# Ledger of designs, part 26: VHH binders against Uncharacterized AAA family ATPase y4kL

Target 1, 330 residues: Uncharacterized AAA family ATPase y4kL, of Sinorhizobium fredii (p55530)
Amino acid sequence: MARGELMKKLLASYGRDEDFRAVAEQIIDEEEKKNNRVLARTLRKTLEAGPQRTQSAPKALAPLIPFPEAAADFVERIEPEHNRNDIVLSAANVRVLLGLVKEFRRADEIRQHGLKVRSKMLFCGPPGCGKTLCAEIFAAELGLPLFRVKLDRLISSYLGETATNIRKTFEFARKQPCVLFFDEFDALARTRDDSGEHNELRRVVNSLLLFIDNMQPKGFLIAATNLDRSLDAAIWRRFDEVLWFDRPEAAMIGRFLKLKFKNVPVAFDPARNSAALEGYSFAEIERVCTQAIKAMIIERRKQVQERDFNRALQDEARRRAGQARLAPMI
Key: E = the ipSAE of ESMFold2; O = the ipSAE of OpenDDE; V2 = 0.75 times the mean of E and O plus 0.25 times the DockQ between their complexes.

## First folded at step 16 (VHH; framework vhh_ozoralizumab_d1)

Design y4 (from x6 with A33Y W104L Y106T; at its last look DockQ between E and O 0.02; V2 from the best seeds 0.00; counts 0 for: pae E 20.9 > 2, framework grips, placed apart)
Fold by ESMFold2, look of step 16:
Structure y4 (fold): chain B 330 residues (1-330), chain A 121 residues (1-121)
Amino acid sequence: as target 1 above (330 residues)
Amino acid sequence: EVQLVESGGGLVQPGGSLRLSCAASGFTFSSYYMYWVRQAPGKGLEWVSEISGSGGSTKYPKSVKGRFTISRDNAKNTLYLQMNSLRPEDTAVYYCAKESGSYLGTYFDSRGQGTLVTVSS
């Protein structure tokens, strides 16, 4: 091409960076053909020093048809058995959860303003304090299916299959609005220090966190962990919200006891025992209530007696002491 | 601050080869496991290789074992992936990823911007 024609093309390419670079390359090539190597080198250095070309992100392939059968081995659909009247939550947690529900219901309007909706939640706190129950009730409130990830099924003795299993799970979740739930997330972290060198579990956690970081759910992703107050900041930043599920204080215990005994005749005020139950999880307190009610039924009494509750509490204290003896082994 | 910069991607014919590089900075490179992960357009992330901090241990999924080789040069803070016998299904954006060193669990806390590998005729 003649030099004049290339100069015309260069000027015509104003504002179109790909066209400009293509013409600039032709000019440099023509100067090399003319054996003007000093000029060609100078022009190439000038072009390379200019604005760096950024590769365009690849356009998505046509949406792939979901393969639910392939992912079915890695998730379990959880049918809701509970509603919001079955849980005692802190006022702070209720406020955050309600805000997330409102945001989800207005997601299209928020996205039209160029904003993202919150979709990734971390539930932190000791075991038995309502994390799993909260996830069930949250999904039910939204009318979304709840899928619990089967972490034991993601792990494979064959290298590479773990990452593929995680990919299939996230592809399944991406195709539909849902709540994807990772219960006992800290179990993965705790196996890192096993003297048996369980590198496969380390790979699962690393791969999972990478997928979580890059996922944009249509509903929510919830991870539940017992690693409170020691969690690495890098993990925290992957989540849009962190909710704390602490052991209940006396006021919350009182509300919980009223809830558990509301349809059962009792010969005492269960809330009187709220202070004695501080330090216990909701699951432990529920077990005390259940065992007291069973004692009434077994002994064919008309009311739960305070002695039934006290005996159940003694049994729970014994179980708790046994767990303390085993804690270094767990 | 941790920085990972991938390079070496491009267009190749089926059966061809490419070598990817990842320049690392902002951390003690030799102390961490490093990974290559890929993402095909419209699909999720797939793990493709792992290497220990010393380089003495490497692992691969079945999809790439025997075709891909991960290596590292700790003096140059550089991670490599040699990709041979490339297939159209290897088309993806390839990322290098750093294992977290600030948490007792096993997870990635950083990845690069990625480099595109396209395998087509």
Scores: ipSAE 0.000, ipTM 0.118, lowest interface PAE 20.9, mean pLDDT 75
Fold by OpenDDE, look of step 16:
Structure y4 (fold): chain B 330 residues (1-330), chain A 121 residues (1-121)
Amino acid sequence: as target 1 above (330 residues)
Amino acid sequence: EVQLVESGGGLVQPGGSLRLSCAASGFTFSSYYMYWVRQAPGKGLEWVSEISGSGGSTKYPKSVKGRFTISRDNAKNTLYLQMNSLRPEDTAVYYCAKESGSYLGTYFDSRGQGTLVTVSS
């Protein structure tokens, strides 16, 4: 086939991963036949290195729905930087998330049976345990744009404006399939319990909760909180699903360490240190890994040494101990 | 019908003091939180003070804390706002507002006609 025809086929196969791969392979084969071995090899490498696009459902080119001007001040679009391979999750969370994805894909069928689709999720767990990352990856997996709500912008000192801002935000989210993400939702939840807070703020929070309850998103609403069992029962009832992001166990830590050192030369097995990192968050562990890698670079070594890792861990432990000293002062 | 009638506004120099009053009728005054709110020209409605039904709890935004004092006389169905150390930025129409029984949307369900406070040299 003429090179031009194959290119047309390739372009026409855009969004059809299997077809795209098939056409790409044909192009590679043709180049091989032309004795363009270097090009063929490079193309093959590129095809293989290309994100194994799991049969992502045709990324419905979510029409770049222009940010309605009205909500632009209150939401931020988060571009996906990570994929499913960049996160370590518990088996339970994986199961729940996969179930949600399947449910979403068959949402019309489910609704035809008179059943509701789960669309509101609460992510609970300590800071640094991957709640935000999970929201990002989940949105990406669904092919939905992720919008983070700017809570600081949402809350106004002027009476009635906050309510209006909340309404605008939810109206925005209703107009298009998207993932609406409330990070640090605990800031709002605490307000309900704090007798020192103004009644106005409590009302705003209640209003927000009511919107959450009444909202039927075309995509998902996700709220992330650092609060655990202390969270108001009224908040829990408004969500269709709850995911717990606990501090990782040794097995999860091992997987995470392997992930972080995947592309880094190491002179030791990082997973052997999993037990020593129990009690640490993923963010803390990542910091240890990063510092160890930096040590290698600074000293112009070819591999990360176990001593680098151990030193980094000691430093992180010291940091943690310092934070614990400050906690009673808050 | 809920009626709120503000009084006591006027022109005052910076550093001066004013006392606002609000006469309430048409509802059980002691059963509701009451508020003072203000609206400066070209600005939105700003919360100024809050007082519980019994008067046992008062709250203020940072902007007026230490300068303004809200109080109430439930026997007289009257709300007060003592404003001290007034600043030009305190210039606004001040309203007495009744707490809304609804958690949704509106902070209060009734407010008076307002009284103008002008702080100017």
Scores: ipSAE 0.072, ipTM 0.532, lowest interface PAE 2.5, mean pLDDT 86
ESMFold2 (binder alone), look of step 16: mean pLDDT 83; pTM 0.834

Design y6 (at its last look DockQ between E and O 0.10; V2 from the best seeds 0.00; counts 0 for: pae E 23.3 > 2, off the site)
Fold by OpenDDE, look of step 16:
Structure y6 (fold): chain B 330 residues (1-330), chain A 119 residues (1-119)
Amino acid sequence: as target 1 above (330 residues)
Amino acid sequence: EVQLVESGGGLVQPGGSLRLSCAASGFTFSSYAMYWVRQAPGKGLEWVSEISGSGGSTKYPKSVKGRFTISRDNAKNTLYLQMNSLRPEDTAVYYCAKEGYSGSYFDSRGQGTLVTVSS
C-alpha cells in the first residue's frame, strides 16, 4: 500500500487502539521492506513506548479540533507521552499547579465573581530540570491539547511576516481550549538585551509580548526559560504565575532515582546515591541511570550493579567538567 | 476499585430524548466531580458535560448546551445525563468519568453505552 494510504488509515484508526496498532505495524513493515531500518526501529519503539494506554480513562477530553491550516506552520501538537508519575516536582510547584487546575475547572464561577483566572505561566530554571516535561504533563492532566510554538519558524527573515505569524498563532490558540507552549523563551528575551541586534527583532519581541499580555486563553499559555534574574521585568509582569525549576535536592533525587529504576532489576538501593548527585539536573541524572542500565545489558547481567551506577556517575561528572570548560554554566 | 457502569443507551429518532445513568462504586462519590464524555465512530473522545461533587455547578460545551442536562444523586451514587433534541451527530458511545484524585481531569471511566440517533 502506498505510504499515503497507510497514513490515511492510521489517522482514521485514531481512537481505536487495536486498529491503530495494526495499521502502525503495517507501516513499520512497509518501512522495513523499503530498507528504512532506522525509521522502522524508531517507529516500533515509539509504538511500544507509546503510553500503553492503560485502560486508564483517556485524559484528553479535548475534541479533535481540526488543526487550522494557517497555524500548522507555526505550532506543533505534542502528544502526551508522560503522566504525573513520570515527574518529580517540588512541593511548591505541586501546590501551585494543583491550584491552577482547580481554578481552571472553576473558571466560570470565578469569572462570575468578577475575578480573573490565572492562565499565563512562566517556567524558570536551568536546562534539564523538567520544565518541558512539566508542561506536557500539565496539559495532559487537564485533558488539553499541547501546542509547542515553533519560534524558529515564527521569526521569519521577513520581518513583516513575523507579526502576522504571531497573530495567527495566537488567534489559533484563542479558538480552542489548549496549552500553548513557548519553549526556550529566553532566546527571545536575549534579543531584547543585545543592543547589536536589529531593531526589527526587538519589535518582534515586543509584539509577541503584547500578544501575550492581551491574550485571554481558554486554556493556558506557558513560557519556559533558562534565564532567571536576567529576565526583563516587563516579561515577568505579563505572567500570572511563575514556577521555579531548580536543581533537585537530595530528597527529590531519591524519588527520581526510584522512578528511573522502577522497572529495572537493581542489586543496590539507588536512593542511597542521592547525595552524590546534588547539583545535577534531572536530565543529567537520567543519563547516569541510563548508562548504568546499558552496562547491565551490554554485559548480559540480570541486575544493575552499584559499580555500574558509580561508573556512569564518574562519566557524567567528567562530561560536566568538560562543559564547564567550554561555557560557564549560566 | 473504582467502578463506573453506564446504562440507558439505545436507538432514538432525531428530535427524541434519552436519559443515561451511571452507577458509581469504589470511591466517595460526592467528593468528586463527574463527567460525561462521548466517542463517535471514527472520532476522538469529546467532553459532553461536567458536574461538581455537590451538584451545584454544571458545565457544557456549545455542542450540547441547552439540550443536555447533567445531574447526580449522591445518595444513590448515580450520575445522569438527560439528552433532549437529539441529533444524528450525537451518535456515539457515552462514558461516565470520574475526576482524578491528583487533579487530573479524570482517571476512570466506564465501559460506555451506545446512543444511536437515526431516522
Scores: ipSAE 0.000, ipTM 0.217, lowest interface PAE 15.0, mean pLDDT 84
Fold by ESMFold2, look of step 16:
Structure y6 (fold): chain B 330 residues (1-330), chain A 119 residues (1-119)
Amino acid sequence: as target 1 above (330 residues)
Amino acid sequence: EVQLVESGGGLVQPGGSLRLSCAASGFTFSSYAMYWVRQAPGKGLEWVSEISGSGGSTKYPKSVKGRFTISRDNAKNTLYLQMNSLRPEDTAVYYCAKEGYSGSYFDSRGQGTLVTVSS
């Protein structure tokens, strides 16, 4: 049987153990016929040890695996390194995300009834509050590739090329089920320049909005913005869902601290610091945790000491005070 | 990493009862809907029951409604299936699964526990 047909059967057997094993045996037999004995033996050993493999996804062999990300200059494939257990989300966001997953699972049935499925999401909130991580985990939970748009490749110094690059990006996304992710969407979509010196950005925004309006994605489009006020209300209406990624409240901070110190010996209860960390982003809190853990390692101590955490917190407070000096004065 | 360990299977006579357990770890158990699914010899996976994260909502197909009861103990991270009035057609490997991904339960299931209903 041709290798292409075996690869189709292997992919179609995802989640069906008996079918997967049958196709895997055919692949092994074909490699033995090609005198690829080392490969065939390795594959058979892997298949026979299958119940012990818990963290590997089924993957086609390298000679038969296409890399569509390499064919597109304007997107970057993001390989998932995180799962649902690596993020702290509000209950409201979890409910929306679970609803979207359930719709996706039944998308063909919903479309057969003449209904649309939700596919366009806007993530709003200050930087460092988990928007990008959430997009990664959402794509991984759906079993879809995540493609982050390379903003610097979309914007060109040559007139007209930017609109062409946007078109190519959306055409790439239409060819496959995927999550297309626009980080820093407010930087791209902003139209508040009175001088007209941002004419290329305005053309980029207009082109992007036209493609978003007319897009029927096979997966999802996610735009992330750091400023909820930065977008025209008409732009917001183009999205099926808006998710808010606010700075965490004390209960979420406590859960986040528990997560960050889960596998690290500590001499104190980090949750005592939840109230002191209100107003901090998850990224800032993570830096505090990471620096405290690094201090234990550098000083070769057996446990993270409360003094390590307090010093890291003081350092972060100093960084925040410095950043406040640089903030716009409006 | 998600780990689910089923237990409580065995051989039982028709009309008998059996209680399956599933010990869960590696995730916030109370945040996810949980499922029991089964696979009879030579057949695909069949949904047997569903329970919401809080335990307040349960669902069953007609084939087991009134005979099977799903429950959970969120304090112990344990899912249960009480199986009453067992029939030979209930013979299957039973898996617990958490609310999944791409419509597949295999990456979020345990090894399964065999239930055999026979005279």
Scores: ipSAE 0.000, ipTM 0.090, lowest interface PAE 23.3, mean pLDDT 74
ESMFold2 (binder alone), look of step 16: mean pLDDT 83; pTM 0.839

## First folded at step 17 (VHH; framework vhh_ozoralizumab_d1)

Design z1 (from y1 with A105G Y107W; at its last look DockQ between E and O 0.01; V2 from the best seeds 0.00; counts 0 for: pae E 18.3 > 2, off the site)
Fold by OpenDDE, look of step 17:
Structure z1 (fold): chain B 330 residues (1-330), chain A 121 residues (1-121)
Amino acid sequence: as target 1 above (330 residues)
Amino acid sequence: EVQLVESGGGLVQPGGSLRLSCAASGFTFSSYAMYWVRQAPGKGLEWVSEISGSGGSTKYPKSVKGRFTISRDNAKNTLYLQMNSLRPEDTAVYYCAKESGSYWGSWFDSRGQGTLVTVSS
């Protein structure tokens, strides 16, 4: 086939990963036949290095069964805005997540051996440590739609609605491969132990837990909780995997700072300040970075100065100190 | 067969009081938590009050807390709801409901026919 025809086919296959790859391979083969070995090798390398759109284009995600209109109030589809390069994770978490991805891709084979596939994950850690972002990126990596369940909205004052909402949510999740994300899951768990809470809430929690236990998702269920020592052991047992999102250590902070200033001119090395940010969450560190960048913009400077960063850090420290003062009053 | 029969509803002025009763039969009354629920016109079913089987624990939503009091007489198989400081927004059909024996599904497995409470000037 003339080089031009293959190019046309390649362009026409845009968005069809399998077809694209097939055409790309044909191009590579043709170049090999033409003894353009260097080009063929480069193309092959490029094809392999290109975002491995995981060939397993999940079979045309069956038309996303639209969430029943009724579920729209408490279930939100999250469009991926971030990728793997936008997050800093511990080596342990990276290993676990990669393992989960591999397991998912070979789920059928695993099931054929009579083994269960890990599909329920608990994300534990302080606020602002990247749990939600990780869920987003994980879903994107799998090529699965991410649905966030708003637990506060799911719980209705009207009798029967909450149970119905829960059921609908899980039924939906069973019908299509997806990542179901429960944020602030600890809010539900706390109610189980609080003798002062309405039996209704306990029932809702129990119902939810039962659904989690009985659910066999085609994708993943992720619950995110803030590290509360009060989490019932029974909750932990219901999840196949637990990921810990701790406050970042100096090395992770350095990576994160590099990431945040990647596209911003700086007159200093942000990573040198990693130690000063120990104990801060990623969200807090991000605020520091953002404020420093804003200072540059406001003063119409060409580069972020170290003084900008330091001032931002001082402001964040003040904020943190203020929060600590309020904590005992609650 | 579980039977729940509500009574005591009626027309009352704002700020007034009513006492509802529910006669229960067909089950061991003291073994189950009981509920009052209400449904206002065009609205869903709202939980109003809860009492444990023994009567030792009571719960209320914020909407009625401090105004309504649930009680029970296990010897008489009767549930009560004392409603004070009634407001127009309290206008609804009030139902007595029995706790479900199952952890699954509805909070209650049985309810009465209801009694209408109308709060109007």
Scores: ipSAE 0.048, ipTM 0.426, lowest interface PAE 3.2, mean pLDDT 85
Fold by ESMFold2, look of step 17:
Parts: sequence; C-alpha cells; structure tokens
Structure z1 (fold): chain B 330 residues (1-330), chain A 121 residues (1-121)
Amino acid sequence: as target 1 above (330 residues)
Amino acid sequence: EVQLVESGGGLVQPGGSLRLSCAASGFTFSSYAMYWVRQAPGKGLEWVSEISGSGGSTKYPKSVKGRFTISRDNAKNTLYLQMNSLRPEDTAVYYCAKESGSYWGSWFDSRGQGTLVTVSS
C-alpha cells in the first residue's frame, strides 16, 4: 500500500527539513483524497506549527554568543522584537536609562580612572507596567543579548545543587557582555509556609544575593520585583540603581493610547480617556485598546467607535472588581 | 502651538525663598508630566524637579530635595516651583519644560525662555 511507502520516505527524510515537509504534505494530500478531512486538517495544523530545522541566521547588531553547556538549562535568550519607540517610560526612568547607556559606552575610560561602572539594576513596580519590555528594549539599544534566568530550573531537591546552578548561571553571564534578567525576584522570598518549598526558595534568594554582591557584569544585571511586596533595605543596597515602574499617570496614558492606536483608524479622541484610566496598569489599558480594536474587526467596521472603547473599559472595570475580591488572600 | 512662560525670578539673599510660575497653553496640560530644569552660567542643563500630570508624583535630585517643591494647578494650567533655603549655587536660569514625545531623545520637546534666579548678598 502507498501508505507504507510514504511512512518509509518520512523516516528516511529525518534531519532533512525540506524533504520531510515535502513527504508530510504528500501524506496530508493522500488523507484528503481519502476524504479524511478531520485528520488531514489536524496534520496540517501540526505541520504548520513546527519550525523548519534549517534556520536562516538573522543579521543582528550583536553576534550570536553560544551558550556554555553548563548554563544552557538555566537561561532563555530573549530575541529582541521592540525598540525604544515601542514603550512609554517616565521621564525619570528615561533619564536614568540614558545615563546608564552613556556610562556603558565609556566604560573602559571610566575604569581606567579607577571608577566602577553601574551595572546592577532593580526594576520595582506592579505587574503589567513594563518592566520586562523595558529590559528587552534596553538590551536591544545597547546591542547586548538578553538572557532571562529560568528560576524554576535553578531549584533542586539535592542539597548544594541549587547553589551550583546559580554559580553556573553567573559564570555564563560574567564571560560575555549581556543583560541578565531575573523576573519576579522577590517572589522567591515570600512563599507561604508550605513544606519544603520555603527552605529551598530561601536558599535560592540567599545564594542569588551573594552572587549579585560579588558579580561585576560585562553588561547589566536586572532584577524585577513587585512594587507591592516589601523588600528589606539590605536588598535595595545591592543594586546600583532602582527604577520605578508605577501605574501610569494621565500624561503617560495619553502617550500610550496614541501608541496603541497609531496605525488604527478611530472615530473618537482616545486621549479624552487618559484621566479616567489612572489607576490601571499598562497591561490593563492595552487590553482595553485591543478589545476595542477587535470589536471593530469582528463587526467589520472601518473605524474603532467610542462605544467599542467604552464597552472594553466596562469589561476591564468588571475584571478589576473581580481581582479586588481576591486581594485579601494575597 | 505649545507656549510656556516662566516668571517669578529675581535677586534674593542666601537662605531666602522664591516661587516660580509657568503659564502653559497650546496643549492638554493635565496629560503631561512637567519639569523644572536650570542652567547655571557656563554649565549644561540640570534637572531640578518633575511632577506627574495629575500632580500625584513628584521627584527631585539630592541637590534640591527638601528645599524645592514642585506643584501644579491643572485648572489654571500653571506649574510652580517653591524654592526655599536658597544657596548661591542655585543661581541659574530656570526653565519650565513639557515632557518630550521622543522617549530616547531630548527629554523636552518644549521649554520657555526661562527666568533668572540670582542668589547673592
């Protein structure tokens, strides 16, 4: 039967991505000819979800830096997709970030005068206020790779292995110019008293703080933490700069709305809503914007209408009320 | 067109106080963070204070923290800087500035002509 021959061809094409795809498409075509439409559609979705093995190397500002085997399981490289025109930042944060960029660009001269270059940053603020996006854009503007630490991979049930994993991660970061990013930094210290997890997370935090103290990065180390969680003063002192990512004020909201509707026709001035949106995170405001845009698309209109925005805002207010019901538990 | 007009500068003795004002027009004042910056003779621009659009957040460098207070009246489209315990080092032209639309370029897309503050005996 032809099916057996196709399966043999598929196995023979292993490692040759173009041949594999050609045979896979042939198999899908044969299932369609057999009127197995559900199977054929499932196979198509499976095939289209997978990337090709042969991958064109992007032309990047910084060269691709191979991961040492010792750190490969503990970091995730974040590919830059944004630039400085894609974010709304406070003027204070822009001032600090620009100073850090200028300092980095003259780092050798500064070190020749016996001075240290600022390299350790703490990003503080509620979730959804741009900390991760800022780290991405900062790394991209410097031409540095961004590595997010996979905190769940650092934890081990074997004594001493967590410290070894942290050491390997920091050794990786020390050997190359990069931005090393720790998201949810204080979440490690505020675990409730569940058996086993409290002690291991405490070890992770203590080990991270010791390595941060002793590290002199070739680029930057950024830790992001929730502004609504308390950190003791000893943690703050370990960083060269602290950046605050507050919920936006009306001026920042106006700029954010302009950004989100930049290439979308609107029948109203979204800036009229800037003051009413104070207290919302950027993520919440973005959700209002995207839902209003989706309503235009779904209803096949040419412009986003004010009623679409108002309905999306009403829905977001409902979601905030639901979150308030959960707040006493956290 | 955006217009910013500073006033309230003058000669004051060390330890004295001044209040600067900035009348704003040509934009939705409450939607933008506002700044005071200064330029001492022969020096570059120095950031002096920042206030959010609503007035709910204020920030200062260490050189003026505790002595200067920024405020705004969004109903009158006016920005203020209360300057107390003035020192000769505070002598400068003070500018009111509107937050820039360019997030990585100049912090300010508009500023006024400035008002001179001279602190001397």
Scores: ipSAE 0.000, ipTM 0.157, lowest interface PAE 18.3, mean pLDDT 75
ESMFold2 (binder alone), look of step 17: mean pLDDT 82; pTM 0.829

Design z2 (from y1 with S102D; at its last look DockQ between E and O 0.01; V2 from the best seeds 0.00; counts 0 for: pae E 20.2 > 2, off the site)
Fold by ESMFold2, look of step 17:
Structure z2 (fold): chain B 330 residues (1-330), chain A 121 residues (1-121)
Amino acid sequence: as target 1 above (330 residues)
Amino acid sequence: EVQLVESGGGLVQPGGSLRLSCAASGFTFSSYAMYWVRQAPGKGLEWVSEISGSGGSTKYPKSVKGRFTISRDNAKNTLYLQMNSLRPEDTAVYYCAKESGDYWASYFDSRGQGTLVTVSS
């Protein structure tokens, strides 16, 4: 490029730092090609000593937060695979979740009035009733990254490191907008409430509860627990909201069945089986649906037949009876 | 009753600019997040921007980030959308919308009649 063209570009770049630097670098390069090293060095020093402008690697500010290391010992980033159309929720839970979303969207206004926003939720209910799926969908609807805490890693390292690991996990969550998810929170509660609990482990559990009390997340903290184990009642009070994920009633089962067969041709109305499935978890009902669909595929039929669904239901009833036989022993 | 009236649409050449306005009445404007959404011919609704009640937080999808700017004047109960570097794919009816309070799957409670923006050479 001729020097006249570079001078024109330099003048046209006034007030645009990125363009100015690019043209200035071209001028310096042209002087280096002419072997005028003293001038080129002087110009480069002048450019780099001027108003300090640094180019940084692009970052996702929102909705994505950079994850500093993929091998973080205590958290796992969960990529969303589901949205609001993939879940059936009670009307009560929908109302609570909508209130939390609206509160989050207006958090700056609420804080300007000296008020705190709700940010800590406890999801309670039997296994297979949608707690983890709800946490995933909630994070996705807010556009927040979801980080699952690896509780087995935290608890199993209690010889001098567990309190540090807990602190690092909470500092990670405090510094960025995210949803921090503690699945199987029962494991921590069982450790705290064991009558044979050692003093060091008790101190760690109590420290965890204090971190939860004092945490002020920029997004949300969600803990999920099953009803199969006793929990310390004081744990519930650490949370701003408690949502119950019960086994579905017939109306919810009907909606769930329609959802699971929405993209699959059927020769019957699956929702007519809703009463027969009362007492089943969503996970058990899903297994009935998938087994019926697999039977269609294996037999190369164009539609799921009612007999396929009925056989899958009978198989699930057998599995459920077997689990009931074993559950009191475990 | 909530009323939202959009204006400022028209025909513009690719690379051009337009500024949309939305006059709001029937609610406490400064208490609600506001949205711009659009509907291209033969397509569904697409959100375009969001602004908090105070105006302190704005959000954009990747398709318009850096080209569109939402703003509000709470003293005049008016919402704005500055659209720069317009492209033919921005052709749509643009609606302003009030934040939905009752449905977490929806971001708006009501919307206006819309204003047509056509970007063509």
Scores: ipSAE 0.000, ipTM 0.103, lowest interface PAE 20.2, mean pLDDT 75
Fold by OpenDDE, look of step 17:
Structure z2 (fold): chain B 330 residues (1-330), chain A 121 residues (1-121)
Amino acid sequence: as target 1 above (330 residues)
Amino acid sequence: EVQLVESGGGLVQPGGSLRLSCAASGFTFSSYAMYWVRQAPGKGLEWVSEISGSGGSTKYPKSVKGRFTISRDNAKNTLYLQMNSLRPEDTAVYYCAKESGDYWASYFDSRGQGTLVTVSS
């Protein structure tokens, strides 16, 4: 096999220890065949000296116990499509997340000292500010499967099903290291205080909270909410850590713009427009970028022009203004 | 032993009315919220109505709101469900159910044998 193909295989095997080792051994064997004995020896030594994945390497995720078929309707496995380079986070969030990763990796040691490991996180912030993406990347960083719980589907009109679904979800999560992600968690929280809501919904919320409280996940539980300061204290206390996903500041916007145009020819510096995008979510900014790029494609130009970006921004501004008109006067 | 006995079911035409009753015994009736639930053929158990122990609070799903009225007589240990403007989709076995003493374990810890309501032209 050509050296390049083996290298591709090696890179593709990243995160798959057995496959990685197999490909590495093939590379070593090929080098030996080429009489590159010194290199082969060095590679072998490196492979052997490589952190013996102490068996405490997250045991090859035991064949993911498939969610019971019944849970397939409300639990979705999310395959990682993004990595740490695909997200812009605040310095604070980066610090917290890195801390959590370190804590997770040394969880056994921490527990031996009689201390609890942080495993329950609340992501707070407006829509489009990267909560879901962060959960995905976080799970990927840990090498854990991500499961998204669809709360709307979890709630059944049939008595007993919701409770059963909740129980099954948490039982599943206890059995294997994973990241359990509850998106739009505020949808449930809002029902707790609403006297107009059915007792069933209240019960569901309370049940969920109880499970969150009693759960000792082998991985992480993450709940994402769009609610700001109005969250019930009872909800807050259930989580070990809270991350805030605010609308990006100019510096973050600049980084994000660079990221979005990284592989796109541009005739201007996108980062210069960072100030104009203050107040926008990452999702909104991404839309602006995408539309600008589309304009380039449509007009068969070689580069995105500043006018493309400006027009896209104007369109997004108009859209936002329209949404504000529709927002019920809370 | 908790006993719940439903009565009042029957055949009714669309737009008609029925009143269901549930006789309760074996527990302090006024101390528990009571429920009507129904199960249509081939469907799961659906919540129909809720009333607090005192009778001061009632709740209904959207499917029956404005048509059904739950009430109780604590002196008689009896639960009622007035059903008006009945529809074919209301056809089901209706059960009286008692609030569970263990709120976390189940919605109900007891229910009756049910009474059949059939809405058909």
Scores: ipSAE 0.039, ipTM 0.430, lowest interface PAE 3.0, mean pLDDT 85
ESMFold2 (binder alone), look of step 17: mean pLDDT 81; pTM 0.819

